# Miniprotein binders against q9bqp7, part 180

Target 1, 240 residues: q9bqp7
Amino acid sequence: VPQNWFPIFNPERSDKPNASDPSVPLKIPLQRNVIPSVTRVLQQTMTKQQVFLLERWKQRMILELGEDGFKEYTSNVFLQGKRFHEALESILSPQETLKERDENLLKSGYIESVQHILKDVSGVRALESAVQHETLNYIGLLDCVAEYQGKLCVIDWKTSEKPKPFIQSTFDNPLQVVAYMGAMNHDTNYSFQVQCGLIVVAYKDGSPAHPHFMDAELCSQYWTKWLLRLEEYTEKKKNQ
Below, E stands for the ipSAE of ESMFold2; O stands for the ipSAE of OpenDDE; V2 stands for 0.75 times the mean of E and O plus 0.25 times the DockQ between their complexes.

## First folded at step 14 (miniprotein)

Design xe44
Fold by ESMFold2-Fast, scan of step 14:
Structure xe44 (fold): chain B 240 residues (1-240), chain A 88 residues (1-88)
Amino acid sequence: as target 1 above (240 residues)
Amino acid sequence: SPERLEEIIRKLEEAVKLFEEGKIEEALDILWEVMEELIELIEETGDPELYLILLRVVDAWDLIDEGRPEEAIRILEEAIRRLEELIE
């Protein structure tokens, strides 16, 4: 149990979206400051299992590709993920009209992989938007806030070469989603409340993406785990 | 150490039962705990057999993700036998 518990949901906010919400998705720029990001906190507090799996993966890849090949492979994976996020922002933004870019992006396997998910996504409220939790002192940049099958969700887009049909195989992704959710729910730049999450794992070969929907109860469970990781990070920082 | 090995064996037996019942997510939660306990024992003992058993547990997780639960169960049952041999 975390020592300084704080609620994920904001009792001052409505659980329901309203008609006064902006028609154009919010895109609050990320302000550079000394406050740690969600990804920083998670990277600095990896579990023993995560460290073991990461090192095993690195050793196998270096053995197969060599050190230079591993560096090139890792750079390509990063670039593909970045392009995938750029494509999704373009597709989901009602103001995007650049035909040539859209045509090239729609030909990727990752974009084909998520088509069946995108059909259920509507009411986009935020894209590539900064969130800050002023009380808990962390920041983040979320991918998307939109309705998925009628429920307002923080949506996180992931790419994978291996199947991830169970939420357990996404490791820290649920923590990342609820961290953004809790920050947004208490950030004065936003007026609505989000209670659900969605992790979408897309595949390069165009195989159907795996959606991992997180209802309010599951989000609350992962929120407790996020608070423990944040507490661990804060304590490590004090001891340095 | 025998008490800790017996606890890991019991958790693996529980995970196998859950996989057989189709309760995949509950079984994966238990495998995650097993991985942590094996890592801690490896750090304390340096036993290479425990490292090999940990790799089998990771392989079983990958097989579950690939939709191959019967093969995953077989590997976990072998891991249980190897742990029992370490006690005996």
Scores: ipSAE 0.777, ipTM 0.924, lowest interface PAE 0.9, mean pLDDT 89

Design xe5
Fold by ESMFold2-Fast, scan of step 14:
Structure xe5 (fold): chain B 240 residues (1-240), chain A 88 residues (1-88)
Amino acid sequence: as target 1 above (240 residues)
Amino acid sequence: SPERLEEIIRKLEEAVKLFEEGKLEEALDILWEVMEELIELIEETGDPELYLILLRVIDAWDLIDEGRPEEAIRILEEAIRRLEELIE
């Protein structure tokens, strides 16, 4: 049980759209400061299993590709992910910027992979937008807040080379999603409530993406785990 | 300790049963716990057999992700037998 427990949901907020909500999705810039990001907290508190899997993967890849080949490979994976996120932001933006982007980026296998998911996405409220939890003192940059199959979700887009048909195989991704959700629900820059999450794992070959929907109960369960990781991070920082 | 190995065996048997019942996500949650326990024992003992068993559990997870649960179950049953041999 976390010592500094705080609720994920804000009872003063509604997920219903109201007239004061902007018609253009929010895009609040992320400002670097001493407040830790969600990704920093998660990277500094990896489980023993995650550390083992990451180290084994690195050793195998370096053995196959060499040091320079591994660096090139990881740089290319990062670039592909960045382009995928940029394409999705363009597609989901109400501004007609799609035609101004390179058409080849929009016709990638990753974009083909998510087409069946995108058909069920509407009512976009935030894109590439910063969140801050003022009480718990962490920040993040979420990918998207939109309705998926009629439910308002924090949506996180992921790319993978291997199939991830189960949420368990996404490791810390659920924690990342609920951390953003809890921050947004208590961030004064936002006025609405999010109670659901969605992790979408896209594939380079265009194979259908795997959606991992998280209802309010599942989000609450992962929120407790996120609070424990945040507590671990805070304790490590106090003792340095 | 033998008690810790027996607990890991019990969890693996539970995971196999859940995989056989098609309850894949529940079984994966148990495999995650097994991986943690095996890593802790490897750190304490340096036993190369425990390292090998951990690799087999990871292989089983990958097989589940690939839609090959029958092969995953066989690997986990092999892992159970190897752990039983360490107690003996």
Scores: ipSAE 0.760, ipTM 0.919, lowest interface PAE 1.0, mean pLDDT 89

Design xe6 (at its last look DockQ between E and O 0.90; V2 from the best seeds 0.63)
Fold by ESMFold2, look of step 15:
Structure xe6 (fold): chain B 240 residues (1-240), chain A 88 residues (1-88)
Amino acid sequence: as target 1 above (240 residues)
Amino acid sequence: SPERLEEIIRKLEEAVKLFEEGKMEEALDILWEVMEELIELIEETGDPELYLILLRVIDAWDLIDEGRPEEAIRILEEAIRRLEELIE
């Protein structure tokens, strides 16, 4: 139980954006990091299981590939993830020149993997946009806010070389989604709020991506866990 | 601490039952808790048998994600037997 509970939704804010608003997605710039980021909070509060799994994975990869081989592998995986996010931003943006410049970026197994999800995505409201929770004092950079099957969602895109059919196997991703959601709902740069989340796990071989939809109830459950991680982070920094 | 090993066994037995019932998410939540307890015991004791049991729990999780629950159950049942041997 968090000591300082705070609601994920803002009762003063409508869940219906102004119908006359421009259709260009919001892209709020990320400011100087004087406030901890969602990813920093999560990295500094990793559970014992997460630490164990990460270290085991690293040790096994180094044993198989060597130190230099591991660095090359991780660099390639990072570049594939970066290209995936760039492709999605291009696909979801109304700007045609960016899409034309990124033609080769659109040819990947990961993009093939998400095609069936993209058919259900519409009404894009934000892309690669900064959020700040003014009361809890944390910041983030969300991937996308759009409708998925008619529900306005904070959408987080992830790449994976292994299947993730259960949300439990996405580890901290649900915490990222609700942290971004809570921040957006209390950020004065946004005039509307979001009650649902979506994690989309895309696969390198083009296999159909796994969507993990999070309704308001599930978001509230993960929000409580996020608040605990934020409290833990704050306590650790007091002892720094 | 035999009491802590007994609790881990109970949780693994519950997870196996849930996997058999097709309640994958509830069972995975239990495995996550079991992993935490095993890690704490390994840190306290340095027992390599507990480390090997932890690896089996992780393998079972991977098998569940791959759609191979029968194999995951067999691995967890072996982990339970090895834990019971540690209590004796």
Scores: ipSAE 0.733, ipTM 0.913, lowest interface PAE 0.9, mean pLDDT 89
Fold by ESMFold2-Fast, scan of step 14:
Structure xe6 (fold): chain B 240 residues (1-240), chain A 88 residues (1-88)
Amino acid sequence: as target 1 above (240 residues)
Amino acid sequence: SPERLEEIIRKLEEAVKLFEEGKMEEALDILWEVMEELIELIEETGDPELYLILLRVIDAWDLIDEGRPEEAIRILEEAIRRLEELIE
């Protein structure tokens, strides 16, 4: 148990929509801040296993592609991920034109990969939207909040070239999702509560994406782990 | 120490049993713990044999993700044998 425990869920909030809720998904812009982002906290507190795996992968890729080839490869992976997220935001936004949707669908095998998941996604509440936890002092930019198979979820879209059929192979992604969830549940810019998460791993070749659904219990378990990473980050910051 | 190597062996044996039972996620949680313990021992001892065993554990994880659990189990059993030889 973390030293300074704080609850992930907010008892004052409901996951049900009401008439005062906006008809358009929320998109609060992320402001540059001295407050650390979820991504920064996780990057600064990587486990020994994550550090080892990342360094091994980097060395193997440099041996295969050369240093310039590695830089080009990583830049292309980043760009593909960015385009995938832009396409998903376009598809899930109610104001998108038919032409825009068709063009986005044609651009990537990743979009083909997620088609069967998208059929179960509805009731979009937020897209590419900033969250802030005022009490725990962190910020983030979440991909999507929507109903998946009738349950309101923080949804994180991930691209991968290798299969990730088990949630363990997504490493810090569950922590990222619950960090966003806890922030949103306590952020005054939002009025609803999210209790579930979904990590969707999409594949470049169009192979069916792997959904990793996290119920409230699993989210609570990962939240405890996130609080420990946040505590580690805070201690490291004091010692720098 | 021999006690730490024996603990790693027990965890690997448990992981193999879980993979054989189709309990993939539970087994992967144990492999993650094994990786941490091996990394710590490598940092303390500099033993290249432990480094090679760690690489085999990582290979087993990749095989599980690829849907090849029988091959993963074989290389984990090899890792167990190598650790037993270090204990003597």
Scores: ipSAE 0.802, ipTM 0.931, lowest interface PAE 0.8, mean pLDDT 89
Fold by OpenDDE base, look of step 15:
Structure xe6 (fold): chain B 240 residues (1-240), chain A 88 residues (1-88)
Amino acid sequence: as target 1 above (240 residues)
Amino acid sequence: SPERLEEIIRKLEEAVKLFEEGKMEEALDILWEVMEELIELIEETGDPELYLILLRVIDAWDLIDEGRPEEAIRILEEAIRRLEELIE
């Protein structure tokens, strides 16, 4: 049980999205701050299992590709992910439809993969927007806040070369999502609250993406785990 | 300790049962716990057999992700047998 419990949901905010669909999604810039990011917290508090699996994977990849090959592979994966997010932002942003859509960005297997998810996405409220939890002292950059099948969600887009049919296979991604939710729900820059999360795993080959929907109950469970990771991070930093 | 190995066996048996029942997510949660316990034991003992068993549990996890649960179950059953042999 976390020593410093804080709710994921803000009782002062109405669960009803204010009917004013903002005509333009929010895009709050990430400020350079001494405050740790969600990603940093998660990376610094990886479990022994996660560290072991990652190291094993890395060693296997280096054995297969060589050190230089592995670096190139990693760089390419990063670039593909970045391009995918840029393409999604362009698709989901009403204003960016006017900018010359780099047609090349839209012709990816990842974009094809998520088409069946995008048809169920509406009411985009935020894209690539910073969130800050002032009390718990962490920040993050969320990918998207939108309605998925009529439910307002923090949506996190992921790319994978391997199937991820189960939420457990996404490792810390659920923690990332709930961290963003909790921050947004208590960030004064946002006037609304989210109660659901969605992880979408897109595939390079264009096969249908896997949506991992997180209801309020599941989000609450992962929120507890997030708080524990945050406490661990905080304690680790005090001892440095 | 034999007691720790017995607990790992129990968890693996439970995971197998859950897989057979189609409860993949719950089974994966248990496999994650098993991995944690095995890693701890390996760190304490340095037993290469436990390391090999851990690798097989990881392989089973990968097979589940690949949509091959039947093969994963077979691997886990073999892992259980190997653990039982260590207790004897």
Scores: ipSAE 0.353, ipTM 0.732, lowest interface PAE 1.5, mean pLDDT 90
ESMFold2 (binder alone), look of step 15: mean pLDDT 90; pTM 0.899

Design xe7
Fold by ESMFold2-Fast, scan of step 14:
Structure xe7 (fold): chain B 240 residues (1-240), chain A 88 residues (1-88)
Amino acid sequence: as target 1 above (240 residues)
Amino acid sequence: SPERLEEIIRKLEEAVKLFEEGKIEEALDILWEVMEELIELIEETGDPELYLILLRVIDAWELIDEGRPEEAIRILEEAIRRLEELIE
């Protein structure tokens, strides 16, 4: 699918939208329906490399921890990730400043890991907010839209136990970010245009998080790859 | 096939050169292509040696993420030699 037929940036929106912080970050609820989510599209169209790596990782972990140990481990990883996202939403939401909070959420190693990134984040416009691309018919729930070092970004928060210093080691994360960006740029619930992405990989031990900034050109390159994954998903669905 | 093995060897040699030049992200992109080609060849041939070589490529990637490029390069050079032995 040619990028010029389905651009990531909306040609009807300004190349320079005036940056103005909304009084309250948008939080549009995700409505479940037959329209596929970004995560479902990516999970159903994994590359051969991703399938191989996932199967190898699963086999190694089961060998090390046993079947029940593996289930407990993966459940704990999921719970830690969920709590990390909840803590970040709380930290970045201005309406939460006087609300009673779980102290444990704010003291995790993951939160320590992202402190140097958070210092450069301002002008939050959306948190845990639904996006839909009406023309391409997919939906998503993005983590955050905010300015990072003065540039408006779709920001995706990730947790990892192993170092991820290169964007290549984040696998589908860039595709997820640009899918959300393209949807938001064509979603009537939003008025601004986002041209940059940021993947932040946080570490449990508090080691400094790795930021992977994606400029407009890089986002356009990953957008082309996302369109191919979406096409593959659509073809597979027609054949079921 | 010998032609496909020679192409994989060429890509691995390019990746090693890029790692040595500190062009890590470009090298990782090439390793990703190598992994795909090895997986496809394993699916076609069932050759256990190709499976072991794929595991070494993955080990090299993990070493790069851990900041151990010298060890990663040694493992990739071993993978190249093993592929060359399959041709001859």
Scores: ipSAE 0.732, ipTM 0.911, lowest interface PAE 1.1, mean pLDDT 88

Design xe8
Fold by ESMFold2-Fast, scan of step 14:
Structure xe8 (fold): chain B 240 residues (1-240), chain A 88 residues (1-88)
Amino acid sequence: as target 1 above (240 residues)
Amino acid sequence: SPERLEEIIRKLEEAVKLFEEGKIEEALDILWEVMEELIELIEETGDPELYLILLRVIDAWNLIDEGRPEEAIRILEEAIRRLEELIE
């Protein structure tokens, strides 16, 4: 058994969502504080290989686009992702009022890309919502918790620009999902249990998005790897 | 496509041979090409098995960095077998 291992699933919680009454999707705001975020932990504990691969990707992009071109490309990728998440939150929220800019975002190729996935998404329980693991002391902001093909999932929406994906996001995707899952399962702001994950990669050209489903066993395997990254982060802090 | 998978298999076999010969940097250069091609195929096909294979190739790279090439070679041979199953 690994030292300081903690379970991803909460034995005190049911798979059954709150059946007492239908509530609007939860949206707990993320508060800035000294507790590390999932993304910061992952950024600070990249393996030597991830750093090397990211640096090689960066060097190739700079060689092709120039330094200013690379900065514009990277900024554009982040902006596109932000707009995509805003559009999805609007689509999945039953009480959201469409605004003029939101209507334009709903017409993007990324939204066209995910249409077939969205048909299988229902029972939305949380959108753009903060999670905190009370025992392991980390925080995160998850995209969505909803049923995908009848299974309650933490869903992470990703955008991709063929042929040059954002390498860092690609390698950390499963760890992000399970970190959010474990936090939510132990956060008193939530009452349900999530055991599955879904990573959805959407494309700018409207090509069909690719769903990567993670069952409970796979989530448990990545949870172990996340715990190692979190422990590494904690050790690095002690050595400062 | 089967042709693209065959190309990736050939590169992985070459990388294994180079690791066995102790030519670590040359083998890692080939693994980098394999990772790039797998990412492109994942985006084109959406095959979850390709994503799992990519993660195994990354695990092999991590083992090489830790000075454990024999374990890395075993993982790469597993990846080759999985890719061959996708062709058949």
Scores: ipSAE 0.000, ipTM 0.186, lowest interface PAE 11.7, mean pLDDT 78

Design xe9
Fold by ESMFold2-Fast, scan of step 14:
Structure xe9 (fold): chain B 240 residues (1-240), chain A 88 residues (1-88)
Amino acid sequence: as target 1 above (240 residues)
Amino acid sequence: SPERLEEIIRKLEEAVKLFEEGKIEEALDILWEVMEELIELIEETGDPELYLILLRVIDAWSLIDEGRPEEAIRILEEAIRRLEELIE
C-alpha cells in the first residue's frame, strides 16, 4: 500500500457540466520549477522489467537500422508525435485560423487513423493544459479533456507504427492518464471532476486507431500503481 | 479477443518445448514475439492481468539469461494457465 495514499477523485466536485464552465477549452501554461513532472517521475522509476524490455528493443533496432538509422528513426518518431499533437489541438480548438493554417498536418495518416474516434469526442474542456497536484506535489501537461461517448475523459493521444516493434514503454500510458486525472481533480485551476481515461493509439498508415477506455474502477487501480511510483521517486530523491 | 489469446498460448507452448529441447535462441525469438503481442493487447484492452503476464514472461527471459531454464519453464507454464483463465 502506498505510504502517502490519497484519493484520485474529489468528492467536492461534479462531473456534470455547469453554467460557470468556460466555453473555450482551458490551456494553462506549464511552469517549470523543482516540482517533478509525471514524465520525470515515471522515467526515474522504471521497473527493472521495463528497463530490460527497453534495452532489448534498442539493441534490436540498432541491429536492424544501424546506429545512424536508429537515431534518425527515433528523431522522426518524436517529430511525428509532436506534429500529431499539434494537429489534434488545432482540430479540437475553436480557433479557425489555426485549423486552416495546418491543412497539411490534418491530412496525415495519424489524423486519418483517429477520425472515427474524433466523431465521438465533444465538449472539449482543456487542451495541452498544465495540471498540478498541490498535496502530492507533482505537475503534468495533459493532452485533452473532453467527453468521449458521453463520458468526461482525460484523453492521451499516442502514435504507433503498425506493424513495427515496440518503440516506447507502453506500460506507463495508463499511469500518465490517471496521474493527470488525479492532479486535475485536485487542482484549483479546474472546477470539474474527471473519472474516466482514454488512451488513443493512432497508426501511421491510417488504419483505425485503437481506443483504450478506462472506467472509474480501472482508473482507481492504476492510481494505486502511480502512487507507488511517486513514492519510489520521493525515496530516491531523499538519497541524493 | 479469444483467438489472439489462443495464438499467444500456442506460441508460449512452442517456446517451452524449444527450451526443453535446448533450442534456446529459437525459443527466445518466439518469446520476443509473445512479448510484442502482449504489449499490443495491453494497448488495446488495458487489461492489468495482461500486463502482469507480460512481466512474468520477461522474468522467464531473465532466468534463461542466467542459465536457469527449468525455473523459466515453470514461470511460462504459469503464464499459460493465466491466459487460459482469461479465455474462460
Scores: ipSAE 0.013, ipTM 0.232, lowest interface PAE 8.3, mean pLDDT 80

Design ye1
Fold by ESMFold2-Fast, scan of step 14:
Structure ye1 (fold): chain B 240 residues (1-240), chain A 94 residues (1-94)
Amino acid sequence: as target 1 above (240 residues)
Amino acid sequence: SREELWERIFELIEKGDKEEALRLLREYIEKYPDNPLALFIVADLLFDMGRPEEARKVLERAKELAKKLGDPDLIEYVELLERLIERLLEELKK
């Protein structure tokens, strides 16, 4: 159990629609400062097993592709992910925004992969929006907050070249989702409560995306693990 | 304990003591035979040590166990290492 426990959910908030809810999704800009991001905390607190596997994968890929080939591969993966997120933001935004977007952003295999998931997504409340946990002192940039099959979720869109049918296959992604959730639930820029998460893994060949739904109980379990990672990060910084 | 032994193995790998890491991995596998990641690490270390024939045999065992237990993440790592081992073995042919 973490030494400095804090609740993920805010008892003063509701997930019910409010008459004052904006007609357009919120998009709070991310302001970089000395406060650590969710991704930095996770990167600085990887287990020895995770570090080993990541370093070996990099070494083996470089052996297979060469230094330049590896750089090209990683750049392409990054670019494809960026374009996928841009397309999703466009699709989930108002119709006027869609008309202004490049059609090429909307015609990828990744977008085909996620079509069945998108049919179940509605009531979008936030897109590419910054969150900050004022008490625990961390920040993040979440992809999307919307209803999935009637439940308000923090939704994280991922691209993968290989199938990821199990939530364990998504690595630290569940921790990332609950970290954003806890921050949003306690961020004064937001008035609603999110209790569920969704990790959507999309495939380049258009194969159906794998949705990993996280109910409130599962989110609470991962939240405890996130708090432990945050404590480890804080302790490492004190010793630096 | 299982966790202490597992952590010690990675400490040895980090220090570059590959032979001692292999010794502990063999002990770990004998006691816990249903961990395909342990077999993968053995194969990876053998490959690093210039023992590709032995690496190939262990990696095949890792692949079979990973498929049986439904570990698609590990299968991706296995297939990458498998391709590199086969390339090296082909290169070593006179």
Scores: ipSAE 0.594, ipTM 0.868, lowest interface PAE 1.4, mean pLDDT 85

Design ye10
Fold by ESMFold2-Fast, scan of step 14:
Structure ye10 (fold): chain B 240 residues (1-240), chain A 94 residues (1-94)
Amino acid sequence: as target 1 above (240 residues)
Amino acid sequence: SREELWERIFELIEKGDKEEALRLLREYIEKYPDNPLALFIVADLLFDMGRPEEARKVLERAKELAKETGDPDLIEYVELLERLIERLLEELKK
């Protein structure tokens, strides 16, 4: 059990819209500071198994592609992921946020993969928006907060082609989602409550994306595991 | 016990004691035969130790089990190592 346990949900908040909610999705910029990000905490608290697999994958890829080929491969994967997120932000924004129109940015296998998921997404409240847990002292940048099949969710968009298996593992993905959820629920920049998560895995070939829905109970279970990772990070930082 | 054995295996790999790691991995697999990751690690270590024929045989079993579990990340690791083993075996024929 974590020493500094804190609840994921805020009893003073509701997931229902009210008159003070903005008509445009929130996009709070991420401020650079000494407070650790969700991704940094997760990267610094990988298990020995995760570290081993990541290093072996890197070594094997370099053997197959060469050093330059490996760098090009990972660069392309990161670029495709970035473009996928930019395209989704543009599609889900009620105001036009992509000012320089690139039709190829909006037309990819990954975007075709998520079309059936997007039809069930509505009531977008935040896009590419910073969250901070004021009490637990961590920050993050979430992809999307919107209703999926009528339930308000923190939505995390993932591509199937992965540069770092430990970051995109199902185990760490749920931790990332609930960390953002807990932060948003206690961040004064937001007024609503999120109780559900959604991880969407999109495929490069346009095959239908797989949605992994997380209800409130599952989110609470992963929240406890996130608090343990945060505690481990804090202990490691003290010992350095 | 299970978690302690698993942690010890990685400690041995990090320390460079690959033969002892293989011994403990085989002990682990006897107790927990449905873990495709353990079989993959055996194949990977054998490949690293210059034993590609043995690596190929173990990897075939890891591949079958990984497909049954539907772990796409592990399947990618298995297929990558499979390609490298086959390439090495072809080079050794020369």
Scores: ipSAE 0.580, ipTM 0.870, lowest interface PAE 1.4, mean pLDDT 84

Design ye11
Fold by ESMFold2-Fast, scan of step 14:
Structure ye11 (fold): chain B 240 residues (1-240), chain A 94 residues (1-94)
Amino acid sequence: as target 1 above (240 residues)
Amino acid sequence: SREELWERIFELIEKGDKEEALRLLREYIEKYPDNPLALFIVADLLFDMGRPEEARKVLERAKELALKTGDPDLIEYVELLERLIERLLEELKK
C-alpha cells in the first residue's frame, strides 16, 4: 500500500452530462513545466525485468536489422502511432464538411481495425487534452474521453504489430489510463467524473482491435499501483 | 523468496556475471517450472555467451510454454531470438 493514499474518484463530482456541457470536445494544451508527466514517471520506475527485456529487445533487433534499420523501424512505428492518433482525433471531432477528412487516414489498416469499437463510442468530451493532478503533482496528455457502450471512459488508443488479447500484455498502459483518470477527476479544467477506462489495441493488417475495458473496481486496483510508482519516482528524484 | 531470487538474477546479469545468473535461473526453473520467461532468459544469455546450440534447445522449451500461456510479447521475443540463433548457426557452418 502507498504511504500517502489519495482517491482516484472525486466525491464532489459524478454528475451526468447536462445541456450546458460544451458542444465540442475539450482540448486543453499541454504546457511545459517541471511537473513530471505520467510517461516520465512510468519510464523512471520500470522494474529490473522491464528494463532487461527492453534492452535485450533493442539489442536483438539491432542484430537483425542493423543500427540504421532499427532506427528506421522505430521511427516508422512512432510515425504510424502518431498518424493513427491524429486520424482518430479527426474522426471523433465534429466535422463541418467532408473536405476536412483525410481520405488516406481513413483507409489505414489501423482505422479499419477499430471500426467495430468506434460504433460503440459516442458523447466525446475530450480529445488530445492535458490533465494535471494539483495535489499529487503530475501531468499527462490523454487521447480521448467518451462513452463506450454507455460508460464514460478514458480511452487510450494503441497500435501493435502483434496480437494483445490480454490486458496484462499491455504493460503499463492500465497505469497510464488510471493516472489520466485520477488527474482529470481532480483537474479544475474538467467538471465531470470518469470511473472507467478502455485500452484499444489496433492492428496494422486491419484485424479486429482488442478492447480492454476497465470498470471502476479494476481502475481502483491499478490506481493503487500507480500511486506506488509515483511514490517511487518522487523518492528517486529527491535522492538526485 | 521467489521475488528475491528473481531480482538477484537481474542484478547478476546487470553486473555481467552471466554464469552465476544462469545457475540461479536453473535453480528458479526447478522450483517454478511454469514460467516461460525464465526459460527465454536462459536461452538469451546462452546466445549472448556464444552458445547458440544450447540456446536453441532451451528456446524450443520456452516457445512451447509461451504458446501454451498465450503471451504474445514473449512469443515475439522468442521468434526474434530464434531467427538470430539460426542465422548464427548457419554462419558457423561456413
Scores: ipSAE 0.637, ipTM 0.889, lowest interface PAE 1.2, mean pLDDT 85

